# Designs tried in a protein design chat: miniprotein binders against q9h3h3. Part 229

Target 1, 235 residues: q9h3h3
Amino acid sequence: EDGFTAEHLAAEAMAADMDPWLVFDARTTPATELDAWLAKYPPSQVTRYGDPGSPNSEPVGWIAVYGQGYSPNSGDVQGLQAAWEALQTSGRPITPGTLRQLAITHHVLSGKWLMHLAPGFKLDHAWAGIARAVVEGQLQVAKVSPRAKEGGRQVICVYTDDFTDRLGVLEADSAIRAAGIKCLLTYKPDVYTYLGIYRANRWHLCPTLYESRFQLGGSARGSRVLDRANNVELT
Short names: E, the ipSAE of ESMFold2; O, the ipSAE of OpenDDE; V2, 0.75 times the mean of E and O plus 0.25 times the DockQ between their complexes.

## First folded at step 16 (miniprotein)

Design KO8 (at its last look DockQ between E and O 0.81; V2 from the best seeds 0.00; counts 0 for: pae O 2.0 > 1.5)
Fold by OpenDDE base, look of step 20:
Structure KO8 (fold): chain B 235 residues (1-235), chain A 97 residues (1-97)
Amino acid sequence: as target 1 above (235 residues)
Amino acid sequence: DPEEVEELIEKLIELIRRALERARRLAEEGRVDEAKWLLSKARSIASSYAELTGDPELVREVMREAVEILREIAEKTGDPKAEEALKLAEEALKSVE
């Protein structure tokens, strides 16, 4: 994917964050209502701008499901951004380790598995599987992008609390695979997003820490997870 | 494609403007946490802009506006969270001027 495409997608994601969300919150809504909610708001039919005939009349940025253990605390993002600017001004070398340390210091540790799917039954089915896994407590929180006017792929984001917790990242991969998802997954920390670090950045930082590929007949987890920073297979 | 980059730059500028305008409205309503979130987003977008253009000035502009918005919230609400956020924003601005 061209660096421009990654930045464009990031800008679109940021725009979507500012618009209203359709949320199923398992903390306040009975799990028995999930199926009806999924049927009412299938991601392939929910439109970004509330097109005529869509389930939504108003713009929707994201469709999200919050699990019982979900906490909206994103850490000290402002402090993180200030420290990042100071670091840039200092002329000190910037490495993935530097960003990791900044993230830890400011408690901005969230990250997400990303999957891109074409609109349709496969997307809606994948989302339903993820939503159930969230409500059942196998995952904490997930969101999916609504359908764009021009079509294109929609993204499902499955979050973990700590991108530095390798085991937690791998457990989320396993839960996604258990939900029946077999496509390519990429894992990205939110710290890179908050700092505006995308593909082809001037520091040559890769915002993708992990890649997961599903293999038929492979290990008990069904996935091969690659640590991209170290070019090492974890599974 | 240079045209695509220009379109993206324009989009980023518009997103920043919208975020700041919404943050101001939230500030007027006393919605401190939501305003802070939007300001952080605006700053993130400005950082992306700076990476694309090589111009850090937009980041400084967003930071200046963030200070103004947070000051308004702090004065209106007396919320300790707003005061703390203002202090941090002022310190951040000083570090890049």
Scores: ipSAE 0.167, ipTM 0.631, lowest interface PAE 2.0, mean pLDDT 86
Fold by ESMFold2-Fast, scan of step 16:
Structure KO8 (fold): chain B 235 residues (1-235), chain A 97 residues (1-97)
Amino acid sequence: as target 1 above (235 residues)
Amino acid sequence: DPEEVEELIEKLIELIRRALERARRLAEEGRVDEAKWLLSKARSIASSYAELTGDPELVREVMREAVEILREIAEKTGDPKAEEALKLAEEALKSVE
């Protein structure tokens, strides 16, 4: 609807983050239980606010899988936000480069590959592939949104520890492709999420840093990755 | 649309309240990383509120509340993570005051 702003998107994201999550935690749960868990909680059927016909009666903000080595580190987000306010009032240009510097200074380095899929078989199959890659150790952490009341597209987020580590970002892309994912992927650093940089932001910044497209006939990598900020192909 | 703007404002204020209340409970349980994360969420929503309303005071209010919550947990637990988080939060508040 014509009403979504960066403020609306931030409020919806915060609500989802604060509501309960359905988590498969490979640090404490045997990998052999994953298939049953995926069958019990397919993201196309888990509803955001609970539904008598769905697997959940209570609200669910996210469905997540934590790898065995998962160790969350958000950095100094409060310092980042204070520096962001100072930057906005300073008259200094707001660019991808200045945001990268703020992220490094405050150790807010994590980021994520995003894929958007309609509710249904393809979403559930993609999520199952990603979840298995996480439990097998090829990816670190992933989450998927539950189904909205209106049935709009859902998002799968696959996290990496450091968006400035190009090789790590590309390795995650390769693992996603190896899991059978063929749709468009975009990469967003968490610093952009914390600062409210979404589509149609007031600074006219591209809300994603990298883009990955499936490459036909490939055997090793399976994708072409573009650095959107510098308009340079990485693969 | 003034009605849509008012509804959004009320939603942002409610989310800030929920985040601060939950952060305080987590801090009381000694769960520093989780409390810190919720405080950063409250700060982010307060910033969105400031952009929407032109009123920056709620951002400073949330930052002061974050300092108080972190001070309480640092004093109760002596957790080095809480002490470092408190120091960073105090410096952040000082930079916008």
Scores: ipSAE 0.022, ipTM 0.489, lowest interface PAE 6.2, mean pLDDT 82
Fold by ESMFold2, look of step 20:
Structure KO8 (fold): chain B 235 residues (1-235), chain A 97 residues (1-97)
Amino acid sequence: as target 1 above (235 residues)
Amino acid sequence: DPEEVEELIEKLIELIRRALERARRLAEEGRVDEAKWLLSKARSIASSYAELTGDPELVREVMREAVEILREIAEKTGDPKAEEALKLAEEALKSVE
């Protein structure tokens, strides 16, 4: 909406990162327990701060599902942040290529497909489909925000391990679409989040690397994916 | 709207304080990786503040607090991971001061 919407959403996401999470971990929990867990904790009913009548009595920052192959590795974030400070004081130009090289050098390569949905059946159904795809091994990790007091849109994040691996990012898009999701998806590398770089930044960097739009009768993936940096369709 | 900007600034500062306080508690418990994660979040939030205000000083303050917290962890635990993180944090701060 306005120039600060991204910054407010980012601030709330950071606050949520620091609160407890509700996690289904397929590495330690049988897949047969997933449906009961989803029914107990639908994201439209799990409240951010534990409202009366919620399935949760305590604050919840995120609801997450970890796949059997999930291996967390944020990379060298400390080194990334240090190099970023040095770069800013060096006077060298800062470009999308500079950011990409920093991410590669420090192995901070993860990124995520994002979708925003209003609370209700559509959100809960989309999340359930994504969670099943994670437990079945088609995706590695996903999380969804709980319901906020104001009842605004909630976000599902589906992670990939390497934003420079276009095929891997496109495979994740395809898996999301196979779960029946038809809304707009945007892809953001985690390097931007770790450096605090959002849409309105003084370098005019674009934190959204890809956009995916569902298409009837399109490619086998069912989507059209646009590379935002080059304004080029990938599919 | 200047009032909206002020509200966002206050929220960013509060998030930094929350992250640093929790990192200090994790330092008391010797939980190096979790403390490092929170320090990276505080640094990220400070960067957002610097972009919003044009003032980089809060980033420097967060970097100084990170050195202090990592020093406390390293001294309490003797953990080589904390010693390495401390050395890196000190070098990063030196490079910008």
Scores: ipSAE 0.668, ipTM 0.866, lowest interface PAE 1.4, mean pLDDT 87
ESMFold2 (binder alone), look of step 20: mean pLDDT 76; pTM 0.688

Design KO9 (at its last look DockQ between E and O 0.69; V2 from the best seeds 0.00; counts 0 for: pae O 4.5 > 1.5)
Fold by ESMFold2-Fast, scan of step 16:
Structure KO9 (fold): chain B 235 residues (1-235), chain A 103 residues (1-103)
Amino acid sequence: as target 1 above (235 residues)
Amino acid sequence: DPEELKDLLRKLLELIVRAAERALRAIKEGNPDEAKWLISEAESIASSLIELLDDEEIKRRAERALELLKEALRAIEAGDPKKAEEILREVIEEVRRLIEELK
């Protein structure tokens, strides 16, 4: 094994959630202003902790675009956490199905497609495509990490309302592919994040539910989506 | 490796402090729902961190911090934001001590 890389990345994502965000909110901002906003804040140039030479002098946790129809619903996270503690105390089996049921009961259903890209023109182009899809209504909400000092890969997160809604998850994948993204995508429910479940957890839960790979030629959909839990191709 | 684990533990403890500090701000600004969300985030981080700790004394102190976070959440739900503020300050103080001891 190579250590605690997944846990470190999770911790860094949590830190970013707590720092200020740069947001284009299509619910209150005309869509015509998007291109100027994207030019002002390209992800490859926005720095995580601020730099006088970058678009930001202060820390930025995330760069986000909210769709016009976006209605945030994190569900009952407090109830989820209390039920999770009760479940652990009860001695009942902790399985993907049990966690899925807790998420449904407490309406903590959001999830996201993740893609990792190196800083540069390709990242900025991919983000612009995703942002336009959000503003045009093909996607609900998305965010991208700012550039770290090390210059490592950045992540674009594209959210869906309900990780149990397979068709909705697949529709988001199609919209991402239509935006020109060809890299590997992985889909993760937010319930795992709220419960602090990372790689190598003691319950052997895999937080990744789906993988999407760009498919060359002949596929009506343009990508192959694998259900990781059942090892079954959905497209 | 051991140094990588140590760095992860320090990052998680720093996140708990930041979440608690933001929760204090949310309470002062009259936003108890945001404060509850931030306290819940800190609880999740603390729970994950506890499972990574090898030292039983440090683990007990981390567990105490987790219980204080739960008490702060209950105080907000009971409509006592001043008590929640007191508890959150205690959490910040205790967690900062843990950070120093892991160096």
Scores: ipSAE 0.012, ipTM 0.497, lowest interface PAE 7.7, mean pLDDT 83
Fold by OpenDDE base, look of step 20:
Structure KO9 (fold): chain B 235 residues (1-235), chain A 103 residues (1-103)
Amino acid sequence: as target 1 above (235 residues)
Amino acid sequence: DPEELKDLLRKLLELIVRAAERALRAIKEGNPDEAKWLISEAESIASSLIELLDDEEIKRRAERALELLKEALRAIEAGDPKKAEEILREVIEEVRRLIEELK
């Protein structure tokens, strides 16, 4: 993906965060209602701006599912940003290790597996699988972008609590694969987003920590996970 | 493509304006926590925008907008919502001028 495309997608994601969300919250809503909710709001039909004839009449930024164990904790994002500015001013070298340490210090540890899919049955089916995995407690929280006017790819984000917990990141990959997802997955910490670190940044930092590729006939996980920082296969 | 970059920059600037306007509404509605969140989002967008700017004058103005957003946040935290409103209005005006210059 061109650096420009990554920045554009990030800007669109930030815009979407500010608009209303369609949420299924498993903490307050019975799991038995999930199928009806999925049928009412298929992501391929939910429109970003509430177009006439869409399931939504109002703008929707994201469609999300919260698991029973979900607890929103963003950490100290303001402190993180202040420390990042101070670091830039200091002229000290900035490395992936530096960002990791900043994230730990400020408790900004969330990250997400990302998948991009064209609008249609495959997207809706993938989302339904992910939503069930969240409600069943295999995943904690996920969101999907609504359909854009241009009909471009939609993104599903599956979150983990701690990008520094390699085992937790790998477990989420396994749960996504178990839900029937076969496309390419990329894992990105939220700290990179909060600091404005996208592809082709001036520090040459890669915001993608992991890549997962589906593997036919491979291990019980059905995926090959690559550590991008070290260029090492983990599975 | 330079034109695509300009479109992205304008989009980011429009998001800052939207966030600041919503923050103003949140303050007026007596919801300082929502205002803080919106200002923080605007700061994140501004920081991202600054990294994309090659024009030093536009960059300096964007940096000023970022500093103003930080001041607005501090004002809310200090229990001075009126000061925060004044600062946010200044941010909106400055960023709108930048949008017009990038057309």
Scores: ipSAE 0.032, ipTM 0.416, lowest interface PAE 4.5, mean pLDDT 86
Fold by ESMFold2, look of step 20:
Order: sequence, then C-alpha cells, then structure tokens
Structure KO9 (fold): chain B 235 residues (1-235), chain A 103 residues (1-103)
Amino acid sequence: as target 1 above (235 residues)
Amino acid sequence: DPEELKDLLRKLLELIVRAAERALRAIKEGNPDEAKWLISEAESIASSLIELLDDEEIKRRAERALELLKEALRAIEAGDPKKAEEILREVIEEVRRLIEELK
C-alpha cells in the first residue's frame, strides 16, 4: 500500500527539473576537464539545496553530462498530450501498444535506464564511469540526482534516443555494465513521464519496459534483461 | 492521511505556479520552445493534481487552470506571445488563490 509516494517523487522531479543543473557538456568542454569536474561535484557531496560545507551554495536540481553528439529533442510533446486526451475520451482501450503508437506518431521516443544507489563511494564511482562513457561516446546523456538532506538513495538516469530500438537500449545496458555497474537497472520510456503515468496509475500500465540484472559467470555480457511488457527474458 | 494529501496538493499547485512564472519569463526573453516545455510540464502536473481532488468546486477551478494552460500553449504555437502571457498570468493568479484556500 503505497500512499502518495509516486506523486511526491513526481513533484520532486519537477522541482529538480526547474532548479539549476550542474552540467558537463562535451560539445563545448574538452574531455581532459572531465576528471577535475567529477572531483569537484561528486553526487554524494552535491546537495539538493546547497547545504553548508557542500561544493554548491545554491540549489542543484540535477548533475548532468552531455555527450559530443547529444542533440536535445523531446519530440512533439504537445501533440502527444492532445492525442492522449482524445484517446481517453474516445472509449478505446488504453494499452501499452496504444502508448507506443502515440510515442511513435509524435516522435517522443526517448527513454532511460535508472539505477538507485546510496550516497557514498559506490555512487560516485558509478557516476564517474557513466560520465566517462558519455564523454567517450558510448552513451549520449546521463544525469544524477544530488544528495537530499534526509539521505536516501540517489538516482542515475542514462538516456537512449529510441525506446522502440531494442538493440540500442540493450547496447546502452552493456555500456553501463562496462562501466562496472552491477546494481539493478530499470528502463522507462519518457512518454510515460510526459503523460503523468506512474507506477500506481488507473490504467494499470507498467512504465517499466525492461529490467536488467547483472549476472556473474559464463562468457556472456553479464546482463539478464527481462522484457516487463511481454514477461520474456532477452538474456 | 488527509494532512499528507493537503501537503501534496499544495506542493503540486506551487510547482504549477513556478512553471507558469518561468514560462512567462521565457516568452519575454524570446524563448518559445522553453516556454512550451514549461507549460507542458505544468499541464502534466495539473492533470495528476486534478485526479487527487475530491472537492468539486476546487476540482472545477483546477480543470479551468488546466484548460488555460492548454490555451496558452496554443497561443505560443500560433505566434501570439502576448495572448499566452495574459493567459499565464490568469493561471498564476487562480492557482495562487487555490494554494491559499488549502492552508
């Protein structure tokens, strides 16, 4: 029985989107500056609201790294939202298939792998590995939440261009694992976020499309990926 | 917990105001894409907020604010930033009144 946790998380995410971001932009900043930037702004020490003694004195919503080839494009979000309203009043069934088609039609195709880690060395190490992968071109864009005053896990988001491109999404999973990350990863298409569809929604839609678990042993990549929509393993 | 719900509703309403205020600034600075992004975010939160409301009068007012946000977005897309500004100011005023009533 989850009260209003999803709604509070959405509100906090929106607030973070609106606050200043700390950005390393490989399109305008030499890669040789990355290590110094990472040392200055470890996510376990950057505080959400600029706590005393932290590297930042002002609020920070997100810490982000933009890759050399990153081109921001959210697609036709306004058209997506209008079509969503029309669909809801049409009486037609609302399914993962209809959301997928809306996303394709309006070019709202981005999505993200998510990982949750407690503040500390493991989080900072994971973020540094992801940031390097972005600057080196194996990943396109990533962000990490700053530390909240009450503690708790922080989130790293690693974006992909097209959630319908299964191979591209799996390649991003592999790049994340190559950075040494072994925790659970979940993948959420951005269309669900733009439509305000969260885990406890009235349509019983599952915003998590894939789940990735790191596996030891064998000669394979070390990821076990479950397609949550079809309940099949992609291995 | 009714107190948790009221706190959540107040937070969501304040975020709508903040997004609308930033959208106004983006319009004045000649950044319509940023304004559209901010209005779209506000619309998303407003939709979620409306589903949490049980007071019919407050719900009707929130639904009107949502419709005004959609109209502001259409005004930007139609190349009428003055109209979008007027609409956003009305949204801000109405949502601030709702915030005060939930105290």
Scores: ipSAE 0.364, ipTM 0.707, lowest interface PAE 2.3, mean pLDDT 86
ESMFold2 (binder alone), look of step 20: mean pLDDT 86; pTM 0.850

Design PO1
Fold by ESMFold2-Fast, scan of step 16:
Structure PO1 (fold): chain B 235 residues (1-235), chain A 105 residues (1-105)
Amino acid sequence: as target 1 above (235 residues)
Amino acid sequence: SEDAVRKQFEELIKRFEKAMELVEYLLELAERAAKNGDTIKARIILYIAEELAEQARKIIEELKKLAEETGNEEFKRMAEEAKRIIEEAEKRLKEVKEKVKEALS
């Protein structure tokens, strides 16, 4: 029984961020090269720490695709973290609203839709669809984890610029669905990631803001999106 | 039941040991991030480690409660050992936090 799986996965993600990434950057690379790049680096076969029998002999932290208009903006993360430490010592209540206020104040607004898939064809197909949507301009940026040595599920992260812009978050969901994705999606603001807040936290905060489920018989826009914090259906 | 209480105590010890292993891994990872100049990631990792250490402290309080309620000398010794382990981990956590603060300045 594993009470700390989310924290362990978080630690591995932080380690992955510090290792080399395999990047298709549409800002500098022609879109015509994407299919060959996807065939060379299917995420089910790219290994986390390298293997002579895989596409990579050296460690890979993430496989990423940057859109033509991608301009990274993490905001003032150092200021956010300093304010978080001050908030904890102040004795003021720590609530979702307080975290939202800190994020807005320090312009730490990005967030991501997450999907978890087992290694295999379905993962590689889903990633290819997401990567094409990024290169075609329907999404801004995405990354996928390589295959871990323990063989667990891999994660695809699709980023949006502003978690407070509900319409923008929903538009990203629609683009993911239009790319053929039918699995469960969850949306997490990056402010929770920068503050090390995961499922088991002392403040009982839920870092997942939205949940998207595919609507059977629906159009490419036909998904059911739930606002987890307010328990309100948005679609 | 004596067997049920022993099983509960052993479950808490296993959970405590898992938390401590993860804290040690996180502290090594935080030092690595700081050496790479990535103080933002070092602080994230330390926040996770601090949360785990606090959860481990709560496990120790439950271990102490069970040891007191049962009067079991073996449980008392195991709870004292867990206390020594977390005190050492908390000391290492403070040392790594200081190294990260130094890297920030």
Scores: ipSAE 0.749, ipTM 0.880, lowest interface PAE 0.7, mean pLDDT 89

Design PO10 (at its last look DockQ between E and O 0.88; V2 from the best seeds 0.83)
Fold by OpenDDE base, look of step 17:
Structure PO10 (fold): chain B 235 residues (1-235), chain A 105 residues (1-105)
Amino acid sequence: as target 1 above (235 residues)
Amino acid sequence: TEDEVRKQFEELIKRFEQAMELVEYLLELAERAAKNGDTIKARIILYIAEELAEQARKIIEELKKLAEETGNEEFKRMAEEAKRIIEEAEKRLKEVKEKVKEALS
């Protein structure tokens, strides 16, 4: 990966956040309409800028599904950012523990499992499985990036309410695996996103807390989850 | 070898240019976010831009070192130009940051 690929992807994600989203909201739309919606807006065919012949004529930032229990609560992100700026100015050491405490203090506890997939049937099938799991209440919320002009991999994000709740994070991994997803998953707290912390940061902070690898046979969960900070298998 | 040093210098320049192109794009995005009233997003974008600017500065230090070690006047000129580019970008970054702060007040 070229040295600034992560920052480029972050910039593109920030740009996408500012464009309209295609949303299926299970709180207001009957679950029986999900299959028709998935067929209308397959992620591999929805284009970032509304290319001719795509299902969308206008730019789309994200395709998202909200579950019945979804409640947008991002905590005090502004306070978090202010505290982060003050911390940098203080010259005090910055550690993963520091960020965890900042996140707890400001109630910015959300995180996400991430998977990267090439455009095509496998992506659309994966998304359909995730979307169904969200509508059925096994997951709370998920989003997928639309197809870029240049192609490349699309990302599916599956959110959890609390990155400090290890059981909740593992339950989401299990639900993703139950949906038939076999690729590598990485878990990132949103606090790292809100503070602009990516792989190549001056503090050498790793924004990935967990890694999940699919396991053929044996484990009840169908995956092995690694705690990246402690280099310990959880599962 | 001289050829290897030249290749290394060119690779550093290419990386610097990539960083600076991304910084410029991020500044545009930050201004857009600020205009839309999304100060949270504007700050995120600025944090990324600040980190890239710091990486660009490190690249410039490596460029200067290579220029000094070789005594190549072309390399010195290119390193000086890179320094001017980053200084201008940091000035713009500061201006956008102040606009975002004003929007938060």
Scores: ipSAE 0.847, ipTM 0.923, lowest interface PAE 0.5, mean pLDDT 93
Fold by ESMFold2-Fast, scan of step 16:
Structure PO10 (fold): chain B 235 residues (1-235), chain A 105 residues (1-105)
Amino acid sequence: as target 1 above (235 residues)
Amino acid sequence: TEDEVRKQFEELIKRFEQAMELVEYLLELAERAAKNGDTIKARIILYIAEELAEQARKIIEELKKLAEETGNEEFKRMAEEAKRIIEEAEKRLKEVKEKVKEALS
């Protein structure tokens, strides 16, 4: 719709990945230090490119919290990308099933719940809730974007280790809701990110597998989750 | 409607220019990733740039179609300029892809 917004956001995310991160690592830092760290680095005030008047004078790409049990496992991304290039050259049909199979073959299974929030108290409160859930063990790892120079919405990403494990994906959604999050959530497998597949792609693939909407008193979970691929409500 | 067609043509040109600006940014980003030894990231960025170039090509097809349908010489010149720009961008894209392939080895 509006001038390649998804591709611009993807480009900014790639740039952010390459800049330094601010990390609270629960594997090496006591949980009792989290509240002070969150107060020092609220995402609404941490600036993307640094400012002497903000918590950071140097660029920050992401603000992240690693859970006590976090062990990075991205699989064989190099093999995945090589196989993807070979598949495109082969001329064989490219479908959601084909990408799922490539992801499984190369063990590139991680994915993430995404939420977009305007800078301000609500963003900082949501991030604090997610960060606490990560440190307490209800979620594994999460990150949030810093404030852009021009403003605009910021994104919180909450990762799961296996997008093919539907129960695990739903458990993460439940934990996000339990942390007080009420906005729209969408779930994207990292295989789509590693292959540069976004909203407008030539194969008409939908990189969003699940969508979660908050509902008042409608369920024990507090959300309604839709499987986008099969158009089936899971909760 | 001449005014309506002109507005449509101008919107396509604007969309094309936005795509080309983003492609240039992505190519700079891919070179930065490659210099850092991050070939995985460089490949992701190049995949995004390739999809944008494909979308820009479709916009040019629409521009050319409107120029032919209207017989408007100004539209024809603008479509030709857009084609020149994308051909230059595609050449840069190929050059960056080769640099990334070299960094892989």
Scores: ipSAE 0.773, ipTM 0.890, lowest interface PAE 0.7, mean pLDDT 89
Fold by ESMFold2, look of step 17:
Structure PO10 (fold): chain B 235 residues (1-235), chain A 105 residues (1-105)
Amino acid sequence: as target 1 above (235 residues)
Amino acid sequence: TEDEVRKQFEELIKRFEQAMELVEYLLELAERAAKNGDTIKARIILYIAEELAEQARKIIEELKKLAEETGNEEFKRMAEEAKRIIEEAEKRLKEVKEKVKEALS
């Protein structure tokens, strides 16, 4: 095992969720302002705690862009959490199928494509492409972590509204690739996040449902997408 | 050899200390979420803390196994101290869970 790295990153994400966010909201802000906003707040320069020389003087948990058509519905998360606790005391097996059914029952269906990039121009360029795709309506909502003092990799999250809708998840992958993104993408349903289930867990669950790798030739999508639960290629 | 077993024991102690430090931080975060009225987030954080505490318990079982296999009294004392540390953290975890539960009801 890797000495609790996943749990440490999860704790950092939870702390970030509770700090202020920098948000470009296309529902209330003209799209013509996006390029200036991106230039002012590149994710490689926005610091988690407002370090000297940063464009921000105060802590920032996340940088986010909301599309004009974004209408989030998290579902019955409180009911999901209650049912999860009951399931654990029941003695019944906990499997990927159990998690899927729990998510469906409580209508907690959202998920996200994730990409991890080092701080720098490549990260800022990738974020700008994703942010434009969101404002133009090809994607619904995305966020990116600010720069940490340690200089570790940063994450871009691109959300979709239903992980059981394979076509919708694949369409989001295609939109990400059309923005010029060629790195590895992984997809995690939000049900795992709401239940605190990360890579190192006692049930041996894998929170990554899909992987997407950029692929030249032969593929109309420009990527190869693998369903990790069933070990089958979707493209 | 005895040197190899001592290194293994020290690595387990290091992992245990790392786990407990993170549990304490998570409990602080859970209290912050609960104070803000965000019971969903408080529950997420507590789930992570509970899983991590379970992993720390498994480390204690490994420490006890090594102490028994070697008959080393220093190792036995260190394993018992680790047990006391996690018992205190579990007490704190239970207290935070009750605070979150009270905020819901």
Scores: ipSAE 0.776, ipTM 0.878, lowest interface PAE 0.7, mean pLDDT 89
ESMFold2 (binder alone), look of step 17: mean pLDDT 84; pTM 0.808

Design PO11
Fold by ESMFold2-Fast, scan of step 16:
Structure PO11 (fold): chain B 235 residues (1-235), chain A 105 residues (1-105)
Amino acid sequence: as target 1 above (235 residues)
Amino acid sequence: TEDEVRKQFEELIKRFEAAMELVEYLLELAERAAKNGDTIKARIILYIAEELAEQARKIIEELKKLAEETGNEEFKRMAEEAKRIIEEAEKRLKEVKEKVKEALS
């Protein structure tokens, strides 16, 4: 249509980040309360801007679950952004390697597995599986978007601490599959998010590092994981 | 053909208008983030706005090229108006960036 789909989604995500979140925090809430919380706030029914007839009357940006061991570490994002601005004005080449180096230098290492699902039972079931894995310690933290006024797919984000730790990224994929998730997953380092880089960027960078597809028949991991940049199958 | 060229011009105008509407929304979001003390999010939003403005500039170059090639006076006026709109948006973008930079200092 008009294009700019990635930019619209990015703008909506930034707005959502600034609105209140519904959080199940396993650091302070017993795991026995999770099932009731999931029943009260199914993501297919929680509305983005609130509706007295839905689970929420006020705006909700994200629905999130924090694991018992979750300790947020975003690194030096301000330093990363300052270095990025200096890099752009310097005229030096901007490549995946350059962004990786900036991320490492400023300790901005987190990343996330993303999945997009239509509103309904399958979304709610997938989110419940992910939330249980977080509370039980197989994953660290996850969030899901609420239902938009216009409808459309919702996104589940499952975070890992270090995108340069390939084993950790693959372990998170394995835990997602063990939770019963069968849809396509893509992995994006948060450094790209903090720098406003998405599909149609001027530097032709691909912010997606990995892609995971459900595997039928005997894989211990439950999936095939591809390194998108190098076109190498990791599993 | 004449119909194909007009359709192409109209599609570019629609894309340009969509980009400018999104830039305006992003600048409002950036100001809201800055007001809330969230300079990190304000900068992310501004980076997105900058990329969108760059894409809009490329659309204007295509509009200008079509207006010059066709000699159509209506197309020339529309391209010039688009140029005025983006220059105003770029001015606002620069102003918001300076406000955010000031808050960081």
Scores: ipSAE 0.761, ipTM 0.889, lowest interface PAE 0.7, mean pLDDT 89

